VH-VL binders against Rhythmically expressed gene 2 protein (Reg-2). Designs and how they scored, part 2

Target 1, 260 residues: Rhythmically expressed gene 2 protein (Reg-2), of Drosophila melanogaster (Fruit fly) (q94915)
Amino acid sequence: MRSLSRFRLITFDVTNTLLQFRTTPGKQYGEIGALFGARCDNNELAKNFKANWYKMNRDYPNFGRDTNPQMEWQQWWRKLIAGTFAESGAAIPDEKLHNFSNHLIELYKTSICWQPCNGSVELLQQLRKELKPEKCKLGVIANFDPRLPTLLQNTKLDQYLDFAINSYEVQAEKPDPQIFQKAMEKSGLKNLKPEECLHIGDGPTTDYLAAKELGWHSALVHEKSYAYLVKKYGEDIDRDHVFPSLYDFHKKISDGAVVW

## First folded at step 4 (VH-VL; framework fv_bexmarilimab)

Design s09 (from b10s with heavy chain Y54F)
Fold by ESMFold2-Fast, scan of step 4:
Structure s09 (fold): chain C 260 residues (1-260), chain A 123 residues (1-123), chain B 108 residues (1-108)
Amino acid sequence: as target 1 above (260 residues)
Amino acid sequence: QVTLKESGPTLVKPTQTLTLTCSFSGFSLDTSGVGIGWIRQPPGKALEWLAHIFWDDDKRYSPSLKSRLTISKDTSKNQVVLTMTNMDPVDTATYYCARVQTYDSSGYFLDYWGQGTLVTVSS
Amino acid sequence: EIVLTQSPGTLSLSPGERATLSCTASQSVSSRYLHWYQQKPGKAPKLLIYYASSLQSGVPSRFSGSGSGTDYTLTISSLQPEDFATYYCQQYGSSPFTFGQGTKLEIK
């Protein structure tokens, strides 16, 4: 891992970087909903889940934390779930909907709903083996609700990580610099410089550009071409720091091919 | 290549209803997260937001003007229409349409703007 | 409603100088909700910076944005003649969508 020797802190995004859904929310919501008597078309659920995801993030950012008055993150998810089913033709009585929503909230912190992304476990194993905690801290910085530590434990990733930070509890979402500053603090490292930090994630703006603007180094894990990314997000994306997956990132790091 | 252009009357009498159309190309309102916004600017004054319409037909209005504003879209024609009732001389302004964009579903900005159309309200 | 206050109202500088423009929000707002626009006389506004610090495609690197919470800054490291314009900050965290009153850069 010669390419990583300069770093004292390496952090990862979670959703679509270290972990991904096993199946679409439309299918998962449909299967669980049927157990509670709410039968909907899975394609309608997928469509309305996406619409409610955008609407909830627009009206109640950071899972409700960054609104006034604040909304508890469980209420945020119940509201999203209620809207998704109501708009899909299955308005359910409040008492039944409450229990159903809580079951979905619990299920989405387990390995039943999540699986590792391509190469994520193998990369973390190799990093922890080669980079001793005294030399390099490994962490997570995610726009996520407080279920994050439980999710990492249930997916067996917590054993490779020194810490995990979620946007809800720190009251700041990527690309806000405050959450990256909290990660530097949480690392416990003295005299840590931005150029000694690397952030790896799938979000061009929330992960890659946000970390780079703070003076961190950054690697973007994204399936789209460099040409697409530059046209959409601007020319600050470095061609040599974009990888299709963590598997490809790991391969290039192992070959000593990445220069920062 | 993204383009937007405003069209409608340039002269409106007090109490009349203003109808403006935003015609665009280079993108579709079927794209998740995308929308069209209307912004106005009275001569020599600051920008004032009026309304947004999003890909999912979610509509947002300036609270002070909500009772006077209606926004709608025709996705097949690549058009968004803004209607403003009971026009007054103080509503004289350049009216712009712009593409509403987000890269993270939470933060929204206006990445491309039409040239603007000056609407004068006088007798 | 979040009110954005820009300062100074007018800034008179010469080409080659550094310009620093401030935008203060009446309450804390995430940097992801703060954006900067440039407007030249008689023209539509143009997006310069989104999410407080990210340069829009095609915008020169002399433009940079920073800030968090209630305090945000747009910096132009070395003014070019084409940079003399009015600059607006804008937020849309929750609702409503609001703009600052603008800072006008004038040639000294």
Scores: ipSAE 0.681, ipTM 0.861, lowest interface PAE 1.6, mean pLDDT 91

Design s10 (from b10s with heavy chain D56E)
Fold by ESMFold2-Fast, scan of step 4:
Structure s10 (fold): chain C 260 residues (1-260), chain A 123 residues (1-123), chain B 108 residues (1-108)
Amino acid sequence: as target 1 above (260 residues)
Amino acid sequence: QVTLKESGPTLVKPTQTLTLTCSFSGFSLDTSGVGIGWIRQPPGKALEWLAHIYWEDDKRYSPSLKSRLTISKDTSKNQVVLTMTNMDPVDTATYYCARVQTYDSSGYFLDYWGQGTLVTVSS
Amino acid sequence: EIVLTQSPGTLSLSPGERATLSCTASQSVSSRYLHWYQQKPGKAPKLLIYYASSLQSGVPSRFSGSGSGTDYTLTISSLQPEDFATYYCQQYGSSPFTFGQGTKLEIK
């Protein structure tokens, strides 16, 4: 833990870093949809969920926040859900579809749909034990809608965190440097320097490279090999700051093996 | 390993329709997040975007040229076709196809380009 | 339509010097949508920087990008002979997806 003593702020991404889906959206949507009378093939739902995810992020970035006119984030998700089922052959009445979509929106802020990533709870426990808030702030910076604080509470991770920033409410998405600057402000730390900040996330571009460009230190948590990552995302990824999981990251910092 | 190549007529008469084909290898248009875009460059001028088609068959057209443009894909042949109607001498340009790519589902860029094909519109 | 204005139009420098190229947008654009391309005479453009600051694989580390909002910069820290080319910025945030008019980097 000595290698972390230089940091006054440590922040995490959420999706696929601290928390992950218990099961795929296609399977989850299929199971819940069946309860509302919408029977679809789970593979078609998975395909069309992915297609609508790309379309929605292309046309209505940041859950609709960064469009003109702005879209409410609940409308963004209802539009994605409606498209997913309609394209999968489940043409259901609008009222039933609306109620079903709202149920999925509520469900995805609970531990029914989410679970901690391997090593995430253990890492946060150790960091909170070793790095009290007066010494180092722990936070979250996520491209997420306003359900984030409720999700962190329902998964019991909020007890280890001093704050959480979601892209919708701050009106900026990673890799935009503004969201990282908002996190520095939210920390409440005076005279905080970029080199006193560490961001840990799974996105090579949205987490690792974005934080590094701002002058922060950065750790990439990703299952792909270093060779794959450098070939795809470029040579600014540092071999010594890539870890297969938060479990691996935790072990290396505990052993004093990480140099920034 | 990723390659794209434009093909079609190099000389077109005014009022005729131009049809260009982009043939590619090293990737598939059934891959999430990919697409093909068409960009042109008149001699000595800046690049101008014309149209895109994405892996899920979503199509986008330059608003000023929308009425003249049609884009389609044949995923099994690894080809994308652009059609432009009512050609005029002002449309003389090098036409490029390029792979549309995203690493975060929101931001798109053109990571590999074909060599370009010069299309001259003259009587 | 978002207009991208690049400055200077032409930049004359010697090998080994630092080049700084600017791109100004008529409206605020997220860094996620701002990219830089290099074009050599008679050749197709080549992607250099995506998402304003991320270096494309295979591009030398002397190239770097930065910026946010309306102001973006491409920097080449120590010019090599092969770097003399025309550079274009592009925004991919709103249709039509526009390119700047280009900055020509030429040998002094």
Scores: ipSAE 0.772, ipTM 0.883, lowest interface PAE 1.1, mean pLDDT 92

Design s11 (from b10s with heavy chain D58E)
Fold by ESMFold2-Fast, scan of step 4:
Structure s11 (fold): chain C 260 residues (1-260), chain A 123 residues (1-123), chain B 108 residues (1-108)
Amino acid sequence: as target 1 above (260 residues)
Amino acid sequence: QVTLKESGPTLVKPTQTLTLTCSFSGFSLDTSGVGIGWIRQPPGKALEWLAHIYWDDEKRYSPSLKSRLTISKDTSKNQVVLTMTNMDPVDTATYYCARVQTYDSSGYFLDYWGQGTLVTVSS
Amino acid sequence: EIVLTQSPGTLSLSPGERATLSCTASQSVSSRYLHWYQQKPGKAPKLLIYYASSLQSGVPSRFSGSGSGTDYTLTISSLQPEDFATYYCQQYGSSPFTFGQGTKLEIK
């Protein structure tokens, strides 16, 4: 933890960093859909969920916030859910679709659909124990809709965090530097310098490289090899700042093996 | 390895229709987040975007040229075809096809380009 | 339509010097939609920088990009002979997906 004492602000991404889905959206959508009379192949649902995720982010970025006219984030998810089932061969009747979609939207803000990533709880507990709020602020910076605070509360992570910001409400999403600047403001820290900030996340471009561009320090939590990451995303990824999980990050920080 | 290559006529008469084919390898257009774009460059001038087609068959056209442009894909053949009607000498340019790619599902860029084909429009 | 204005139009420098190229958008563009391309005479463009600041694989570390909102910059810290080329910025946030007019780097 000594190597973290230089930081006055440490922030985390959420999806695939602090929290992960308990099961794939295809499987979860399939199970809930069956309860509403829509039976689809889970592999078709997974395929069409991914396709609609890409379509929605292309056509209605930031959960609909960054379009003109703006789209409510709930309508964004209803549109994604409707397309996923329609393309998987079992369109849900219009009279049931609204209630069904809202049920999935509600479910995905609970611990029924989410679980901590490997080592995330243990890391947050140790950071709060060793880095009091007067010395270091802990926050979340996530490309997320406004369900984020409820999700953090329902997974019991909010107790370790001083703040959380989501891209929908701030109207900027990673890798845009504006969301990182909003986090610095939200921290309430006076005279905070970029080199006093550390961002930890799983996105090579949205987390790791975006934070480094601002002059922050950055740690990438990713399952792929360093060789794969450099070949795909470029040579600005530092081998010494890539970790397979938060468990590995925590272990190396505790062993004093990380140099910034 | 990703490769793209443009093919089609190098000489076109005014008022005729230009048809260009982009043949590619090393990726598939049935992959979410992938597409093909067409860009042209008149001699000595800047790059001008013409049209895009995405994995889901969604199409985007330059508004000023939309009435003249048609883009289509054949995923099984790894080909994208651009058609431009009513050619004029001012349409003389090198035409490029390029792969449309994203690393975060929202931000798209052109990561690999074909060599380009010069199309001259003259009587 | 978003217009991208690049400056200077031509930049004459010697190898070893620092080059700074600007791209100004007529309205705010998220950095995730701004990219830089390099084009050598008679060749196709090559992607240099994506999302305003991320180096494409195989691009030397002397290239860097920065910026947000309406103002973006491409910097080459120490020019090599192979860097003399035309550089284009592009926005991919809204149709039409426009390019700047280009900045030509030429040997002094």
Scores: ipSAE 0.804, ipTM 0.903, lowest interface PAE 1.1, mean pLDDT 92

Design s12 (from b10s with heavy chain D57Y)
Fold by ESMFold2-Fast, scan of step 4:
Structure s12 (fold): chain C 260 residues (1-260), chain A 123 residues (1-123), chain B 108 residues (1-108)
Amino acid sequence: as target 1 above (260 residues)
Amino acid sequence: QVTLKESGPTLVKPTQTLTLTCSFSGFSLDTSGVGIGWIRQPPGKALEWLAHIYWDYDKRYSPSLKSRLTISKDTSKNQVVLTMTNMDPVDTATYYCARVQTYDSSGYFLDYWGQGTLVTVSS
Amino acid sequence: EIVLTQSPGTLSLSPGERATLSCTASQSVSSRYLHWYQQKPGKAPKLLIYYASSLQSGVPSRFSGSGSGTDYTLTISSLQPEDFATYYCQQYGSSPFTFGQGTKLEIK
């Protein structure tokens, strides 16, 4: 933890950093759809879920929060779910769509659909043991809808965290610096400087480069090689701050091997 | 190894229809998040976005030109075609195709551009 | 329609100097949608900066971008001869996806 002694605020992304899906949305949507009589091929659902995820983020950014007029985040997910099934050969009748979509929305805030990423629980336990809240605040900054606090509670991670910020509620998404500034405010720390902050996440642009540009320190947790990441995202990614998983990050930090 | 190249007529008469083809290599338009956009630049003037098409066939057109523009893709041929009707001398410009890219599914940008093709509209 | 206004229209500097180029949006734009392109005479535009501050792969580190809301800046810390070109900002957040009118960087 010697490598972390300079930091008064350490924040994490959630999706694919602290938590990951247990199974693909295509499989999960297929299983629930079958219960409602909407039978589709899971591969078609996976393909069309991905297509609708891109389309919804393009047309209704920040789960509908940053549109005019604003869209409720539940309506955003209902629209994504409806499109996914309609394009996969089984349009959900409007009268059933509300109950069907709500069932999926409820499932995706529970440990039925989510599991910890490699090393995430062990890292959070060690950080909370070594870094008391008086010395260092631990938080979450996620591009997420308002289910985030419930998800963290249902996966038992909230006990290690001082706060969680979701992009919908604060009306700003990573890589926008405003969401990082909101995290600094939420920490309650007086005279907190950017260089006293560390953000850990899996997004090269939304986590790593966004935090670094604000003057924070940043660690990228990503499965791809450094060579791949630099070729795609540019030379501002520091080789010494890229880790295959939180398990590897934890090992390097424990060894005092990380220099900021 | 991403390359894009525009092709089509370099001289068009007023009232005619312009058809431009963007041929590309080094990527596929069945890749999630990727698209092709068309941008033009009249001599000595600023860039103007015209239209784009995404990997999922979603199309966007400049509102002021929408009635004149059609964009289509043939993923198997690695081609995107732009058609613009009722050409006028003010449409004289260098026409570019460019790859539309996103790294976060929300923010899109033009990461590689073709060399451009000058289209002159005159009688 | 979001209008992007770039200033100055022309900037005359010598190699080795610092260049600061501004782009102001008529209404707030998320940094996620603001990008910068370089265009040399007779050439196609080239992406320099995406998401307001992320450096495109292969672009020299002397280029940097910053800003949020309505005010964005492109900085070149120490001008090289090959940097004299026209620079355009673009918003890709709402249709029509607009470019600024450009800033021409010319040798003094």
Scores: ipSAE 0.739, ipTM 0.884, lowest interface PAE 1.4, mean pLDDT 92

Design s13 (from b10s with heavy chain R60Y S64A)
Fold by ESMFold2-Fast, scan of step 4:
Structure s13 (fold): chain C 260 residues (1-260), chain A 123 residues (1-123), chain B 108 residues (1-108)
Amino acid sequence: as target 1 above (260 residues)
Amino acid sequence: QVTLKESGPTLVKPTQTLTLTCSFSGFSLDTSGVGIGWIRQPPGKALEWLAHIYWDDDKYYSPALKSRLTISKDTSKNQVVLTMTNMDPVDTATYYCARVQTYDSSGYFLDYWGQGTLVTVSS
Amino acid sequence: EIVLTQSPGTLSLSPGERATLSCTASQSVSSRYLHWYQQKPGKAPKLLIYYASSLQSGVPSRFSGSGSGTDYTLTISSLQPEDFATYYCQQYGSSPFTFGQGTKLEIK
């Protein structure tokens, strides 16, 4: 790991970086909804899930934590789920809607709904083997609700990580620099400098550019081409720090081919 | 490729109602995370936000002007209409419409603006 | 309401010089909601920086933004003739979604 020798702290995003949904929310919601008597078209559920995801993040940012009055994160998800099914034509009885929503909330903290991203487990295993905790801390910084530690445990990734920060509990959401500063504090490392930190994530604005602005080094893991990313997000994205997957990142790091 | 254009009267008498239309192309207001905002600028003064409408028909108004403002959309026509009642000479300004956009579902900004239309309020 | 105060009101510089423009919010605003716009005489505003520090596509790399909480800065590392314009910051976090009063960058 020659390319990583300068770093004392390496952190990861979770959703679409270390872990991904096994199937789309529309399909998963549809399958579970059918078990509770709610029959909807999966394409309608996917469309309305996306619309409610945008609506909820606009009106109740950080899973309701950063609103006044504050919304409990479980209520945030129940509101999103209720809207998704109501707008898709489902007639879930009010008596069952609360229990049904809580069932979906519970499922989404298990390996039933999540799987590792390409190369994520192999990368974490190699990093933990080569970078002992006394030399380099490995952590998670995710825009996530408090289910994060349970999700990491249920997917067996927690064994490779020294800590995990979720935006809800720290009351700061990426790209806000406060959440990165809290990760530096949580690392327990003395005299840690921004340039000794690396953040790896899939969000061009929330992960890559946010970390870079603080003086951290950053790697963007994203399916889209460099040309697409620069056109949409601007020219501060460095071609040499964009990778299609963690598998490709791991390969380049193993070859000593990444320069910061 | 994205274009926005304001249209409406350029002269309005005091106490009358102003109706402005924003016509756009290159995107649709049925796309999640997109909206249209109205901003004005009196001659030689700063930009002032007036109102926004989002893809889901959610509406926001400047609190100081809320009683005078109405915003609506017609997604099929690619148009957003702003109505402002009881016009006063102090409302003389260039009125802009702009696309509301987000890259992270939470933070919104104005990425494309119309050319603006000067509305003069005088007797 | 959140008031954004920009300073200086007018900045007179020569091409090639560094420009530093400030925007101070009356209360804390997440960087996610702080944006910068450039307006040339007789033209509509143009988005320069979104989320306080992210450079909009097509905007030259000499422009950069930074800041958090109440204090935000727009920097132009080496002024070009086309950069002489009025710059506005905006917060889009809470209604009303206010703009600063603007900083006019003029040629010396």
Scores: ipSAE 0.738, ipTM 0.888, lowest interface PAE 1.5, mean pLDDT 92

Design s14 (from b10s with heavy chain H52L S64A)
Fold by ESMFold2-Fast, scan of step 4:
Structure s14 (fold): chain C 260 residues (1-260), chain A 123 residues (1-123), chain B 108 residues (1-108)
Amino acid sequence: as target 1 above (260 residues)
Amino acid sequence: QVTLKESGPTLVKPTQTLTLTCSFSGFSLDTSGVGIGWIRQPPGKALEWLALIYWDDDKRYSPALKSRLTISKDTSKNQVVLTMTNMDPVDTATYYCARVQTYDSSGYFLDYWGQGTLVTVSS
Amino acid sequence: EIVLTQSPGTLSLSPGERATLSCTASQSVSSRYLHWYQQKPGKAPKLLIYYASSLQSGVPSRFSGSGSGTDYTLTISSLQPEDFATYYCQQYGSSPFTFGQGTKLEIK
């Protein structure tokens, strides 16, 4: 933990960093859909969920917030869910699909659909024990819709965090520097310098490289090898700042093996 | 290894229709987040985007040229075809196809380009 | 239509010098939609920088990009002979997806 004492602000991504889905969206959508009479193959749902995730982010970025006219984030998710089931062969009446989609939207802000990532709770507990709020602020910076505070509360992570910001409400999503600047403001810290900030996330471009470009320090939590990451995303990824999980990050920090 | 190559006529007469084929290897157009774009460059001038087609068959056209352009894909052949009607000498340019790629599902860029094919429009 | 204006149109420098190339957008563009390409005479463009500041794999570390909103910059910290080329910025945020007019980097 000694190497972290240089930081006055430490922030985390959420999806696939602090929290992960308990099961794949294809399986979860399939199980809940069956309760509403929409039986589909889970592999088809997984394929079409991914396809619609890319379509929605292309056509309606930031959960609809960055479109003109702006789209309500609930409408964005209903559109994604509807497309996922329609392309997977579901024949379901529009009103029933609407109600089912709203049920999924509510479910995905609870611990029924989410669980902590490996080592995340233990890391947050240790950071809060070692780094008091007066010396270091702990926050979340996530490309997320406004369900984020409720999700953090329902998973009991909010107790370790001083703040959380989501891209929808900020009207900027990572890798846009504006969301990181907003986190610096939200911290309430006076004369906070970029080099006093650390961002930890799973996205090579949205988390790691975006924070590094602003002069922040950055740690990448990713399952792929360093060789794979450098080949795909370029040599600005530092071998010493890539970790397979938050468990591994915590272990290396505790061992004094990380230099910033 | 990703490769793209443009093919088609190098000489076109005014009023004729130009048909260009982009043949590619090393990736598939059924992959989410991938597409093929067409860009042209008249001699000594800047790059001009013409059209693109995404993995989901969604198509985008330059508004100024929309009425003249058609783009289609044949995923099984690893080909994308661009058709441009009513060619004029001002359409003389090197035509490129390029892979459309994203790493964050929102921001798209052109990471690999074909060598380009010079199309001269002259009587 | 978003117009990208590059300046200067031509930049004459010697090897070893620092090059700074500017790209100004007529309206705000998210950094995730701004990219830089290098083009040598008779060759296709090559992706150099994506998302305004991310270095493409295989591109030397002397190249860097920065900026947000309407103002973007490409910097080459110590020019090598192979760097003398034309550089284009591009926005991929809204149709039509436009390129700048290019900055030609030439030997002094």
Scores: ipSAE 0.796, ipTM 0.900, lowest interface PAE 1.1, mean pLDDT 92

Design s15 (from b10s with heavy chain V100I)
Fold by ESMFold2-Fast, scan of step 4:
Structure s15 (fold): chain C 260 residues (1-260), chain A 123 residues (1-123), chain B 108 residues (1-108)
Amino acid sequence: as target 1 above (260 residues)
Amino acid sequence: QVTLKESGPTLVKPTQTLTLTCSFSGFSLDTSGVGIGWIRQPPGKALEWLAHIYWDDDKRYSPSLKSRLTISKDTSKNQVVLTMTNMDPVDTATYYCARIQTYDSSGYFLDYWGQGTLVTVSS
Amino acid sequence: EIVLTQSPGTLSLSPGERATLSCTASQSVSSRYLHWYQQKPGKAPKLLIYYASSLQSGVPSRFSGSGSGTDYTLTISSLQPEDFATYYCQQYGSSPFTFGQGTKLEIK
């Protein structure tokens, strides 16, 4: 852990960094939808979930918080769910849609829908063992709705973390620098400098590049090759700070192979 | 490789309707997060956004020009068409189409532009 | 409507010098929605920087962007001959998606 000794604050993204879906939303939505009488092809649901995810983030950013007028985050998800099923050829009757959507919203804050990413639990355990809270704070910075604390509790990750902030409640989402500044404040650390902070996440623009622009150090955890990432997102991605998984990140940190 | 090209008349008379076509390759408008925007630039002046259309057929128009503009897409032909009614000499400009792209599903930008087509409006 | 004001209107510099171009918004804009484009005479604009600070693929590292809220800056650390062009900022946060009036960078 010598490679991490310079940091007083280490933060993580959640989705596809610390936690991942057990099954695709298309499959999960399909199985639950069938229980409510909606029969759809799982591939159509997956396609339309993705389309509605982009549509909702375009039209109602930050789960509806950053729109005028503001939208409640539960209404944001109900709208996404309704569109996903309607476009997949199985419009759920209005009288059932509200209850059905709320059931999906509740499921997605539990370990039924989420599992740890490769190496995430092992890394957090080692960091908490090596870096006591008085020396280094461990936190979460996620573009997420207010279910985040419950999700971290239900997956038993909250025990390794000093705090977690979600974009909805902060009213700013990555890559906006305000959410990173809120994390520095939330850490409670006096005289904390950007270069004493490390952010680890899977988003090339929302995690990696956003943190670097603020003067933080950053590690990108991503399944795609370095060549792919640089071609798409630009040359500011450092080869030495890209890792296929948190397992690979942990291994290189343990070997003392990472230089910031 | 991504390419876009504008086509249409180079000369238009006052009061006529302008129809411009953007033909593109290297991507599809059925891809979530992708769109086409139209921007114009009068000779020696700044860029002005006109309209855009997204993969889901969502359409946005410059408020001051909304009554004159129509945008549509034909995904099978890889084309987007912009129509502007009641042309006036002040509308003389180079018209560009550009691909709308996002890397985080919320922030959109124009990553590739066509070469532009100069449309002169005169009697 | 959000108005973007660029300054200076024209900047005359020599190769090797540092260029600093400003873009000021009439109201706060998230950095996620602010982008910079380069345009050479007779050519289409080219995306340089997206999300205020991220370099587009293929753009040289001498270009950098920074800023938040209402104040944004494009910097070129050591001007090359091919950098003399007009630069535009754009906000893509609310309709109409406005551009600044441009800063013309010209050789001294």
Scores: ipSAE 0.820, ipTM 0.907, lowest interface PAE 0.9, mean pLDDT 92

